# Miniprotein binders against q5gan3, part 11

Target 1, 136 residues: q5gan3
Amino acid sequence: MDIKMQIGSRNFYTLSIDYPRVNYPKGFRGYCNGLMSYMRGKMQNSDCPKIHYVIHAPWKAIQKFCKYSDSFCENYNEYCTLTQDSLPITVCSLSHQQPPTSCYYNSTLTNQKLYLLCSRKYEADPIGIAGLYSGI
Below, E stands for the ipSAE of ESMFold2; O stands for the ipSAE of OpenDDE; V2 stands for 0.75 times the mean of E and O plus 0.25 times the DockQ between their complexes.

## First folded at step 5 (miniprotein)

Design x3
Fold by ESMFold2-Fast, scan of step 5:
Order: sequence, then C-alpha cells, then structure tokens
Structure x3 (fold): chain B 136 residues (1-136), chain A 80 residues (1-80)
Amino acid sequence: as target 1 above (136 residues)
Amino acid sequence: SETKYEIRITGDPLQLLFALLWIRLLAYELGIKVEVRVEGDTIEIRFEGVSEDQAEQFLEEVRRIANKYGLKVEVKIEES
C-alpha cells in the first residue's frame, strides 16, 4: 500500500468520505448513529458533535475541487471552494444527548453543493467541509 | 476466465468498523471497486474485474489489517 496523503487529507478521507455508502446493521438505529459511534472511538472524544457531513463520492472526484480555491473561510482559517457539482451527502445532526456519552443523531441523505476546505490555494487536497450550499 | 472474490471478516463490531475504514482506503489506492455489506459481527466484501497481482496484493493487506484488529478472515474465490 502506497498512500501519499498528508495527515489532514487522510483524516478527512477516513472520517468524511464513505463511497460506496456502507449499510449499517439494524441494531445501529440508522447510518449516523453507526458512523458517529465509530468516529468517537477513533477520535477518543466523548463530545457529541452537533453536525457532521459525509460525502458519498470517489476521492478523485472530490480532490479536483481543490485544484484552485477561490475563497478563504475565515471561521475555519482555511482556503475553501464551492463544489461546482451537487454531491450525495449524508448530514448527521445531533438530535439529543444524555451526558456524558450518549449521543443520538438524525440521518439525512441529500444531494447538494458544499464548501470544501482545502489545504492551500493552488493544487491542494480537501481537508474538511465548511458547510452545505443553501442557494441563498 | 473472470474471477470473483468474496471476503468475510468477523469479530467485534467496533474493530470491524476500524478495519473497514483502512480496507476501503486500500481498495481505493489499488483501484479496486468493492461492494461492502456490514451485518452485526460480519463484514462481507466482494470484488471482481482485477488482475491476479492486484487481487493477491489486496488480499494480503486485508489479512494484515484484520490481524491488527483481532478479526477473522475467510476468502472465497470463484472462477467462471
């Protein structure tokens, strides 16, 4: 195996890209509850993130959007670009939590353009998602 | 003839999800299209349309990943 991704891109790939979309067992109570359980284990974090996005597209299709970043997302302190294509996205939104560790998520599958965070302005790799395009 | 591969990985569900993450990344890097199904303590991975060299490399690395997470691996190969 000869994976040549930088740490930020590898973390993004492993946590936010799921293609083809995995079908979780019925006991997981939906896609996001299964995925978020995995993420909390990998990150060793007991916090319940309020929102998490997962893209269901091949890495090469996503990577091309960071060839040139036309914007800077100040709230993330990273370059960013709006995808020209709508992508299949699962939105995991926190429904409720029972501290310290019980998190419950709603799973919404949608097809939208999104703002990608890129590692640099030119010839970069995706490192995160800033948000979904609302059309407003 | 065309060869079809089926990998069955069993063990702790959390360890299976960790292993699946690395296996899918590996498949992407090797250019192998995989179909994945997760049920309880089992992951099934199916693929075809690859060279024997690519298949051998993928299977070898899948076994290494599964071993790292304490999982059992069974491979079924069907030639047509």
Scores: ipSAE 0.000, ipTM 0.155, lowest interface PAE 15.1, mean pLDDT 75

## First folded at step 6 (miniprotein)

Design m1 (at its last look DockQ between E and O 0.86; V2 from the best seeds 0.00; counts 0 for: other shape alone 2.99 > 2.5)
Fold by ESMFold2, look of step 6:
Structure m1 (fold): chain B 136 residues (1-136), chain A 103 residues (1-103)
Amino acid sequence: as target 1 above (136 residues)
Amino acid sequence: GSGSPEFLKIWGELAFWYGRLEDAVRMFTEAISEKPDDARLYSDRAEVLMEQGEFERALQDAETAVRLQPEWPKAHRRLAEALEEKGRHEEAEKARQRAEELS
């Protein structure tokens, strides 16, 4: 369900692209806890998504990766591509150190290549993230 | 820049929900600097300013939201709220009627 909630060009742009990374106010339980509580409220559901990715790069740079889409991801019925460059990313992951029903998230800032989902329509805009590249 | 307008708006809404009014105004103000033609941002900041009792500033933002999107019902409702707080009741009723016509 987590991956499906990230699909859609409007939702992807508004919820997964933060450049430059916002200087958010003090007093929240961190970047990911704030963002994920907003997403749950916006989606009007009680589920705690297991994972959410936020890219800290200009939208136009991200769009360019989808211009070179070279694979079809049948699990998503969309084109996909591995980004040529590593990107600064915040990974919001549901914490295992606290009760799962609390919807508490760890925030990990990393720099990695990722698998983008690219729309079959509307000029191949990026619409989601299928995962991060796991090197050997 | 100061950040993505969409994420600045998200954090402005979160700050407002948590009662952090000064932070909310700051976030929406930064979002406006990045996207000064987005009527939503002025409507949002007007709402926070109303909670602060900053009624003249709220009125200015509500007027801007209507100017940017004159067929948006919410902008007219925001304007009516600000006019009410300023004691301009007949103008507030006109703004409410306009919002209803547009709905």
Scores: ipSAE 0.609, ipTM 0.804, lowest interface PAE 1.3, mean pLDDT 85
Fold by OpenDDE base, look of step 6:
Structure m1 (fold): chain B 136 residues (1-136), chain A 103 residues (1-103)
Amino acid sequence: as target 1 above (136 residues)
Amino acid sequence: GSGSPEFLKIWGELAFWYGRLEDAVRMFTEAISEKPDDARLYSDRAEVLMEQGEFERALQDAETAVRLQPEWPKAHRRLAEALEEKGRHEEAEKARQRAEELS
């Protein structure tokens, strides 16, 4: 199961907005492994989410994208919009090779447009990420 | 900055979970520098400091947390628990009483 949507703007901000990108202590198994282990611990979920996105841009900048949603994402039952600009994003993707007792993730830092989930159609708050835009 | 306060907090908690207390304190300290009015950060750091045996500093953070958010007894509850685990019964009781007052 993918963690693409956070319920409410607060959860989204807490778990998907890291600006500037945190300089975490050395010795951990990487950005995403740390983050996802934290999330699993907090959510008390033993399942390994397939994918999680973290945006490295100011919250206010991200909020601006949800001023006017241009579409409705039926799969999420939420309004959504494609960001006009590319944003620095860390993509946490579940590895195909998993250790027996934990979830292992690959961390990919990229700049891409993304589909934001918005709390409502207009003057909304970002509440999740539906996915990345594959085009230019 | 070194990160968002929220993610600094995340890594602070991770460090704490893995027994890396010094890293945890550092991360929470950095988080506090970014968001000095966040009671949660002081509460979290207090817990780490307690684990390090830094009781006075832990209590200071707990009181700071309460000052910022008077309805937040979590810091003192955590301290009480930690103190009990370390056999510091008298201090634990004081912390517990304070937590109750704030509840």
Scores: ipSAE 0.675, ipTM 0.878, lowest interface PAE 0.6, mean pLDDT 89
ESMFold2 (binder alone), look of step 6: mean pLDDT 91; pTM 0.920

Design m2 (at its last look DockQ between E and O 0.88; V2 from the best seeds 0.00; counts 0 for: end hemmed in, 2.8% free)
Fold by ESMFold2, look of step 6:
Order: C-alpha cells, then sequence, then structure tokens
Structure m2 (fold): chain B 136 residues (1-136), chain A 100 residues (1-100)
C-alpha cells in the first residue's frame, strides 16, 4: 500500500465525506460558509476556492467506485470514473454576488452522479471529485 | 459524520462558542468512542470553560486510548496543572517531550 494513496484518501475522506450529514450549530452563515472558513483556517490558505463538493454517503459505498477506474482525467492528471448511482452532494460554490476576496459561498444540496478521482486505475482509493455529471 | 462533527467543533471553538464546541465533540465521541483526538479536543474546550475535572477525565481517556501520542500527554499535563497537581503535570510534560 502506498503512503501517498493513504494521505490522499485521508484528506478526501476528512474534508469531502459527511455521512450522516452533520447538524451544525446555529449562528454560522450556512453549511458551506462554515466549512470553507474551517478549510482556509486549518490549511493556512488565504485563497478562496471556487468550488468544493461534499458527499453524503457511506465511505464504503464510495470506495467501491474506484475498484475499476475506466477513464483518465487530463485536467487533474488522475484516473477517474463516473459513479453508477446519483449521490447526495452539497455543492459549496464561491458567490458571484460578492467579491471573490470575501470568500462567501452558496450552499446547494443536490443528488447527482459525479466524476470521482481515483489514485490509480485498479484497486484504488477515492482522492477527489472532478465534477458533477450534468447529462448535457 | 464524526469527522465533520469534529470540524464543526473546532470551528465553534475558534469562534469562542464553547458550549457548541463541547456539544459537537460529545456527539462525535458517541459515534467514535475510541478516537483519542476527540477527547483531547473536548478537554481543551473544557479547560477554556474552567471545567477542569471534566477536562482531566477526557485527557486521561486520550492518554489511555493513545499512550504514545505526545499531544495526549500535553493535554493531561495542562489539566493536571489547572487542578494544582504540579508534580504529575511535569511528569506528563516530560513524557510528551520524550515521545516527540
Amino acid sequence: as target 1 above (136 residues)
Amino acid sequence: SPEFLKIWGELAFWYGRLEDAVRMFTEAISEKPDDARLYSDRAEVLMEQGEFERALQDAETAVRLQPEWPKAHRRLAEALEEKGRHEEAEKARQRAEELS
């Protein structure tokens, strides 16, 4: 087993998998503003990521999609696969109605198939999300 | 999830919302009662609240669950110090440094 694969899978597991979805405390500006503030503070990162995805499904169900990665995603330089099932997902997207430096996020809950990044072609771990399947 | 409960506990703590932080870590512990990190995190918040006996209990649990984790021993030392148990606190600090 590759230590890089564990580190990548651990980061994805920690920051992009929330099952069951947390009942977060009142007084924050929503799920995504709280989460993205945490990510910036914890990673000591001043930039405002444009988008972040959180899957609300059991980890074991997500792991199975990377057993056989059938594509390579050039934009990410990683193997990828389209999930066979739609998954409940929160999409945290940087608001267009606020300056990007404000780091204000819209939070959208949806149910869609997604492109899952895998650490290698076979018997791999999920390490990220390339995007949602639009069907168009 | 326990990981996101921990995230929101840390976030609440960073913003000084101590009761919310304790609640989030307590819920995370109910889901993962063998995760030493959660007890160490809750102990830190309890010490900020002045709940030193509860903080000591959590720090002791963190050390029991992960006896080779330097941070757990540092939490224990902090809680012992607040309880006036200075000699035991120094031993815990020395153990944390040795493990680092």
Scores: ipSAE 0.564, ipTM 0.785, lowest interface PAE 1.5, mean pLDDT 86
Fold by OpenDDE base, look of step 6:
Structure m2 (fold): chain B 136 residues (1-136), chain A 100 residues (1-100)
Amino acid sequence: as target 1 above (136 residues)
Amino acid sequence: SPEFLKIWGELAFWYGRLEDAVRMFTEAISEKPDDARLYSDRAEVLMEQGEFERALQDAETAVRLQPEWPKAHRRLAEALEEKGRHEEAEKARQRAEELS
């Protein structure tokens, strides 16, 4: 259930925004397996993050949510806001069954509101995702 | 997105799927034609395929777009060497070193 925060807007954009959603070549292990393998390499982190989110919406649309942050997420020490709209999201969840030498993930495509981390309180850039909205 | 296309291109390359990698980078370039890194990446794949002329073109493009980027010059040097242009390759290597 540990969520790895993306550092900076550029990193967030690179690793958590895929619009339109890419159709990866056939024969790969899956959307999340591929992405997470790349991400681990890029971040030089051998650990297996428990969860990662990818948003399939235009960057400009996502930026608008960080125009004003009405909350502060203490766990991240960052301002955050709940998106007013549901967004198409791929959820990469670490499988409880892991091979010995790699991270294996399940990919789930959903449409949900999410808690977006913003770089500052006003006119900010998205820098991470704190989680998905669980309410109705 | 171009960024994810780059990711998949790199993954394809790592898995030895060179044709897929070229395709992914090509598609990414079509969306971000000013991204030197995409040209450099495609050049690397093309080098592996033995497509040295195309690799050289991409490497030259990368250098043109990002002349301050050392890796671009190293890639260019590699492509030039395969074309037998040793003197120019050496100059490219020197430039890469200067920028490092």
Scores: ipSAE 0.567, ipTM 0.820, lowest interface PAE 0.7, mean pLDDT 91
ESMFold2 (binder alone), look of step 6: mean pLDDT 92; pTM 0.934

Design m3 (at its last look DockQ between E and O 0.83; V2 from the best seeds 0.00; counts 0 for: pae E 1.6 > 1.5, other shape alone 3.353 > 2.5)
Fold by ESMFold2, look of step 6:
Structure m3 (fold): chain B 136 residues (1-136), chain A 103 residues (1-103)
Amino acid sequence: as target 1 above (136 residues)
Amino acid sequence: GSGSPEFLKIWGELAFWYGRLEDAVRMFTEAISLKPDDARLYSYRAEVLMEQGEFERALQDAETAVRLQPEWPKAHRRLAEALEEKGRHEEAEKARQRAEELS
């Protein structure tokens, strides 16, 4: 899946919000390898997405960030906002140390602010993640 | 452990796809505890229980899925499968016919 496939309130809620973080079964090579395998199987897509973010915070708290969005992200044709607080996030990133055809992912748990995509609609629901805040 | 109902479902499906049947049942059971009115979760758990040979438990879950969503064709197909494994062939045929009527 790519980031365009994850834009939308339903897909974002179901694929990017894991709170509390699930205690996943042994026998998978990390959180992200399992999750990304599920996504490829469900979408029937052979491509290996480069990156996927999972937020480990309550949905209601995430919804609140979009109510105060003042910025528009033309690359996504949606409003966006930098979250006011750092959030616990798992970053699933495609490994460069493995053959690309393996679709092997690194799992990184971090606590960072992120750029949240917000629907242009009246409710301004969160619909995606554009990236992490570097803090430069 | 705990997790969101959606991620518990995701990992239940993933575990089932990879033949990890006991893990799949646990994940769906935890999801059901959080969303006890979601017919889909009972249908998923029934499918895993069938693969485990736990036919009485699978039948109970399939019956629950039909009760919660009686117009869902897949729930009736799951019920038919569980009835067939229990040797209740006339009831299984009625459930298959109901699934066909619902399309």
Scores: ipSAE 0.551, ipTM 0.775, lowest interface PAE 1.6, mean pLDDT 84
Fold by OpenDDE base, look of step 6:
Structure m3 (fold): chain B 136 residues (1-136), chain A 103 residues (1-103)
Amino acid sequence: as target 1 above (136 residues)
Amino acid sequence: GSGSPEFLKIWGELAFWYGRLEDAVRMFTEAISLKPDDARLYSYRAEVLMEQGEFERALQDAETAVRLQPEWPKAHRRLAEALEEKGRHEEAEKARQRAEELS
């Protein structure tokens, strides 16, 4: 999966942790379209990220998963761990059909285990998501 | 719950960008209720309120922001700019002066 990785706990917290899930104003073509529009605007990036994950669980609960990282994700050059529990997650995925002037995203709310990127091997902070656990 | 303060802020800013001022104020207000010590939220709401013509409330938020974070003159600078754009030169100057004092 082509994942837009956010390095740094601060960025991860601000852009990937929404708990409880925000009751956003209507008329923004959905959760992900709004969020991704914001992100693109803030980052001054015209590119359309293929995927973005938002976790709807308390930060402290997520931090606990990074107490010990059992793996190293070489592709990201970061320690990573599979969460023991499923978490409520919004998956923002870039649609194959794009308007000419904007990025369009599909929003999927699901409960999944995920591969969490951690700032270090032990007693670390979550800094990103490498992907979702498919169970296979 | 209405959401996390950070995401409420995000949607507030987004609403503001798209000219949905009432939504923006609501989002920031909700965020403030959850994190009343966050100077940024007051600064952002101030900007929206200024756009709505709510100058006194905007200034109040700006002052709150400064009180919470004395090194944050940004709110007053933004207000000054907004006031200038609206032709409110006298109020803009006051805001600039305050911003300068805080700089």
Scores: ipSAE 0.725, ipTM 0.891, lowest interface PAE 0.5, mean pLDDT 90
ESMFold2 (binder alone), look of step 6: mean pLDDT 90; pTM 0.909

Design m4 (at its last look DockQ between E and O 0.71; V2 from the best seeds 0.00; counts 0 for: other shape alone 3.744 > 2.5)
Fold by ESMFold2, look of step 6:
Structure m4 (fold): chain B 136 residues (1-136), chain A 105 residues (1-105)
Amino acid sequence: as target 1 above (136 residues)
Amino acid sequence: GSSGGSPEFLKIWGELAFWYGRLEDAVRMFTEAISEKPDDARLYSDRAEVLMEQGEFERALQDAETAVRLQPEWPKAHRRLAEALEEKGRHEEAEKARQRAEELS
């Protein structure tokens, strides 16, 4: 998973928070194909990220999960927390039925708890998503 | 109340719609983004560009003027204003706007 696209408060807020979920125009082969083509264009990057998450909840609610986190995620050098509640999210996942250079994405809307990355500062703003809670 | 999306996502979809030639959709998406963040000069500059492609030159000029008002030191806002003025045949004013953009670059 290319998590670097989800790290950083500005990129996270800009690319991973869509609330209420946008009523996007038809003709883009779905939510994720449109969004992921935009992200690749802005990054000027030929690689297709494997996965991207979008949360459909108010920013203030998401910020609240990072307050007083007590876990540290060494892989990211940031604090992290498992959200107390499931959140509505869209999972954009790279389709394996197409060559990787096609960059075709499946869109899955689900309700899941997720691991948030939280800034190391006392404000603890959310800066990324490390993954979904699988319970396994 | 808002009709949907964050201003950032509305802007994303406006840009995509414009790229695909879906001009009415692009204007709608940028208009919704402006409703959510009316102080963001970028959104007015973006909508002005789409309006010019539609031939809606007076509306484009109004948006370009708003972008300059919101960020008077932003070179792109002045270039957008120059483009709209040119489409209206106001060539001397367009030249002043281009000169201002150059000074700010």
Scores: ipSAE 0.575, ipTM 0.782, lowest interface PAE 1.4, mean pLDDT 84
Fold by OpenDDE base, look of step 6:
Structure m4 (fold): chain B 136 residues (1-136), chain A 105 residues (1-105)
Amino acid sequence: as target 1 above (136 residues)
Amino acid sequence: GSSGGSPEFLKIWGELAFWYGRLEDAVRMFTEAISEKPDDARLYSDRAEVLMEQGEFERALQDAETAVRLQPEWPKAHRRLAEALEEKGRHEEAEKARQRAEELS
């Protein structure tokens, strides 16, 4: 299963909430390459996650979306809800072209609604992102 | 802060910079993280490691002391400094750091 979520509110807060978006040091190969390099290093996992999302909004604002979950996401075995508002998001997507020794990611900054995973049905904490709202 | 970011992400980039040997950047990131979260002992401990790598031993020790003050369980900061100092051949300073760690234990 592709890593699209963070288990637990603390992990989600730490790895998926960056507000305001950090002005990272120059010379790195982009926001996502840096972040994902860090994550892989910490996890000691050589696998390249296909996608990772970072939200650039206040934690308290994001928490409000999990006050009442709209549905249950069976694939994640977690309650989930579609955010009412669009949020500024960095999407880290694994490139199709990979160097031999590292994972290379494309960074896309966008403003979209997203499906949040919530720790429980009501009065919950955000614990992950299931995906972005693509519309119909 | 000038770099923006949450303290957690500042810490991430600080650690990342440190991993890649970009010590000045690392110090800056941790410094800004500390400014946002001055009560986080981990940030001082992390900055201490970077400062030690830069040869800024006095400042490193100061950060280690701050970390301990904030969280009594962080004498490990001094232990980490001691280990790093040993790796650099700074045996005398390493011993001092170890002694301080023991005193705080």
Scores: ipSAE 0.712, ipTM 0.889, lowest interface PAE 0.6, mean pLDDT 89
ESMFold2 (binder alone), look of step 6: mean pLDDT 86; pTM 0.846

Design x2b (at its last look DockQ between E and O 0.64; V2 from the best seeds 0.00; counts 0 for: pae E 8.2 > 1.5)
Fold by OpenDDE base, look of step 6:
Structure x2b (fold): chain B 136 residues (1-136), chain A 80 residues (1-80)
Amino acid sequence: as target 1 above (136 residues)
Amino acid sequence: SETKYEIRITGDPEQLKDALEEIRELAEELGIKVEVRVEGDTIEIRFEGVSEEQALWFLLAVYFIANKYGLKVEVKIEES
């Protein structure tokens, strides 16, 4: 695996997997506000992403989904696969009301299948989330 | 800022050691000077003189690191 793939996998693990789910004190403005603040700090980027997904499952469980990718996501130029199982996921969505110097997010906890981006076609590592599966 | 931050982390001493190493590295990356006390199953981290935003980033990162190692975190914030 090349350095680019390793970086992608590491970033995904750090920013999109939280298991077990962290419980912040009430004073920390909610889960997604906390998480996204961490993300901004970690990435050294002040921009406010519109949406971010966090999976609350063990890394090894998520990694298994990228053993064989069944699709290629052209929009991301990456291999991708639909998870066979529903996973506990927090969806962080940017609020319409934003203060001038911060990013405010709404937190939604759900159980859904998702489209997982994989580092390569076979025996790959998760490197991103393309979106949630809308069907059952 | 004159706000003082105190973080107390408790749990397995070996896990605490590993967590503290990561926390120190992160503090260094963020340019935050931290004072650390290690006593048995407890680590106490204190820092000040940072912006609210920088403090928040660091605190949240500590929570993630602690969570990774199965540790408990308490945070005390004192305004001065």
Scores: ipSAE 0.416, ipTM 0.736, lowest interface PAE 1.1, mean pLDDT 89
Fold by ESMFold2, look of step 6:
Structure x2b (fold): chain B 136 residues (1-136), chain A 80 residues (1-80)
Amino acid sequence: as target 1 above (136 residues)
Amino acid sequence: SETKYEIRITGDPEQLKDALEEIRELAEELGIKVEVRVEGDTIEIRFEGVSEEQALWFLLAVYFIANKYGLKVEVKIEES
């Protein structure tokens, strides 16, 4: 249920865009543990999503990718497009080494193209992230 | 022991006013008692008596709010 928690342009901007990437004080449990705790509070649920993506690029640059969405992603029931540029992304993934009830996340910083979900086919807003481009 | 948190947010007064409103609403939603001082282009927020997870969540949200308004954030964490 990881991607549906990102749906909605306002929630997507708030929860999936962080530019420039914030620098948290020493003593935090890491970027993703703080972010995922905020997201659970914002969405008013206690579920620990398995994965969440954060893009570290200006919102206006991200919006341009949804000017034309060339595909429809049936698993998400939304229009989607592959970004033409690789973007700096933090991947927050639920730790396999701790009980799911702990909601402990690993953070991985990567630079990859991704599939954006767009609110419609033309002149749309980004509303979510379907996944990263494998490139194979 | 009890951890005390101090946040200083600096920037344009109009954007600072908007950010503070959003931060106060968030604190109310979380049940966090905050003490706020406003001095020109700076606000200082103090809070304590919260779990580490709740504090980190609130601090993260403050960073996100400040970044959206182009504001600088500095955090001091003091254990008593």
Scores: ipSAE 0.013, ipTM 0.238, lowest interface PAE 8.2, mean pLDDT 75
ESMFold2 (binder alone), look of step 6: mean pLDDT 87; pTM 0.850

## First folded at step 7 (miniprotein)

Design k1 (at its last fold request DockQ between E and O 0.72; V2 from the best seeds 0.69)
Fold by ESMFold2, look of step 9:
Structure k1 (fold): chain B 136 residues (1-136), chain A 103 residues (1-103)
Amino acid sequence: as target 1 above (136 residues)
Amino acid sequence: GSGSPEFLKIWGELAFWYGRLEDAVRMFTEAISEKPDDARLYSDRAEVLMEQGEFERALQDAETAVRLQPEWPKAHLRLAEALEEKGRHEEAEKARQRAEELS
């Protein structure tokens, strides 16, 4: 059986937390196209990730949600929790209007609760996002 | 501050990759304001300044990067590059030798 790659807290902190949201230079094709091209360059792979989330809240506030982790997400082999409050989030999603090989992203700013992944190994620090809460 | 130093650095690198040198310097300068003891930011800004032909400013930043992390080989290579551009060739060679010693 394969060992799932662990989502590291350092990568999550550096690539998914942007507070206050950066006033990025004009002339890019938007926040997400710039960010996702940076991530692809750093990862040195040809794949276009389908989705990436960026939280626009202070790290300490995000850390507090993992102190009350109330579920184990077996698919990720980590604890997880639904945040008690909505958070400002940019959702970078791969666009369906462009050829898959173009890696073009839509950027959506929203305010939603989310499912945080909380490390079993790092005193429950946040290490990833499993998804957004959409209710029913 | 003006933003996350990690994301300010990301966007500085992006701006540099796209040849937008003034934007890159601004983003790294803002990142330095948030994390003034991060040698990597000074090395990054020095690289952009050298592309702009701002060699004295690049030298100052390269010297700062070495001061902050004297055991980091890349800082000494950045210093050597800036010294070469100012015609200080013997000092540049010494900086390159130091970088190799640290590798």
Scores: ipSAE 0.613, ipTM 0.801, lowest interface PAE 1.2, mean pLDDT 85
Fold by OpenDDE base, fold request of step 13:
Structure k1 (fold): chain B 136 residues (1-136), chain A 103 residues (1-103)
Amino acid sequence: as target 1 above (136 residues)
Amino acid sequence: GSGSPEFLKIWGELAFWYGRLEDAVRMFTEAISEKPDDARLYSDRAEVLMEQGEFERALQDAETAVRLQPEWPKAHLRLAEALEEKGRHEEAEKARQRAEELS
């Protein structure tokens, strides 16, 4: 898994919380291609991130999961917790088949539990997503 | 709603980058409907409107942005730009001066 995170609650909110899911203009080759194009442009980074998650649930609902973090995600050096409930999520995954001069992403809308990164152990703010719960 | 204000803003900016000005205006308009007190959205829409040559509408949005966030320098700069296009040079200069004072 690609270790990508936006540090800070504000960045996470801005780039990873889309509720209700936006009705975007046509012609951008899909949700993830548009979003990731924006992110790359905004960050002025030509690299193609391997994965990005967008949650389609109310911010307040997501915040509740960070009231207590029961784990620590070493790869991120942040507290994290497994959400008790499944959330509607768009997964933007870098395609294995890439055009020579651009990043191409697959968009997958699913409902899954996820490992949420929290700003601290208690009464924290969501700041990222470590990954999805596979159930295995 | 049509989406979160932040993501509507994202798509508005993206559309703007690709020269899809009408789409950009629509996205910002929808964002404003969801969050009418966000000065950033008015400023962003004003920028797109300026590119479209819709200077009067841009001016209105810029004025709204200043009203909502009078301490925000960028709002005053956007206002100055719109005023210049309307030939209101003296007022534009005052807006620029205010932006500088707030910076």
Scores: ipSAE 0.781, ipTM 0.896, lowest interface PAE 0.5, mean pLDDT 93
ESMFold2, look of step 7: ipSAE 0.593; ipTM 0.791
ESMFold2 (binder alone), look of step 7: mean pLDDT 91; pTM 0.913
OpenDDE base, look of step 7: ipSAE 0.713; ipTM 0.879
ESMFold2 (binder alone), look of step 9: mean pLDDT 91; pTM 0.916
OpenDDE base, look of step 9: ipSAE 0.724; ipTM 0.883
ESMFold2, fold request of step 13: ipSAE 0.568, 0.578, 0.558; ipTM 0.784, 0.788, 0.777
ESMFold2 (binder alone), fold request of step 13: mean pLDDT 91, 91, 91; pTM 0.920, 0.918, 0.915
OpenDDE base, fold request of step 13: ipSAE 0.781, 0.780; ipTM 0.895, 0.895

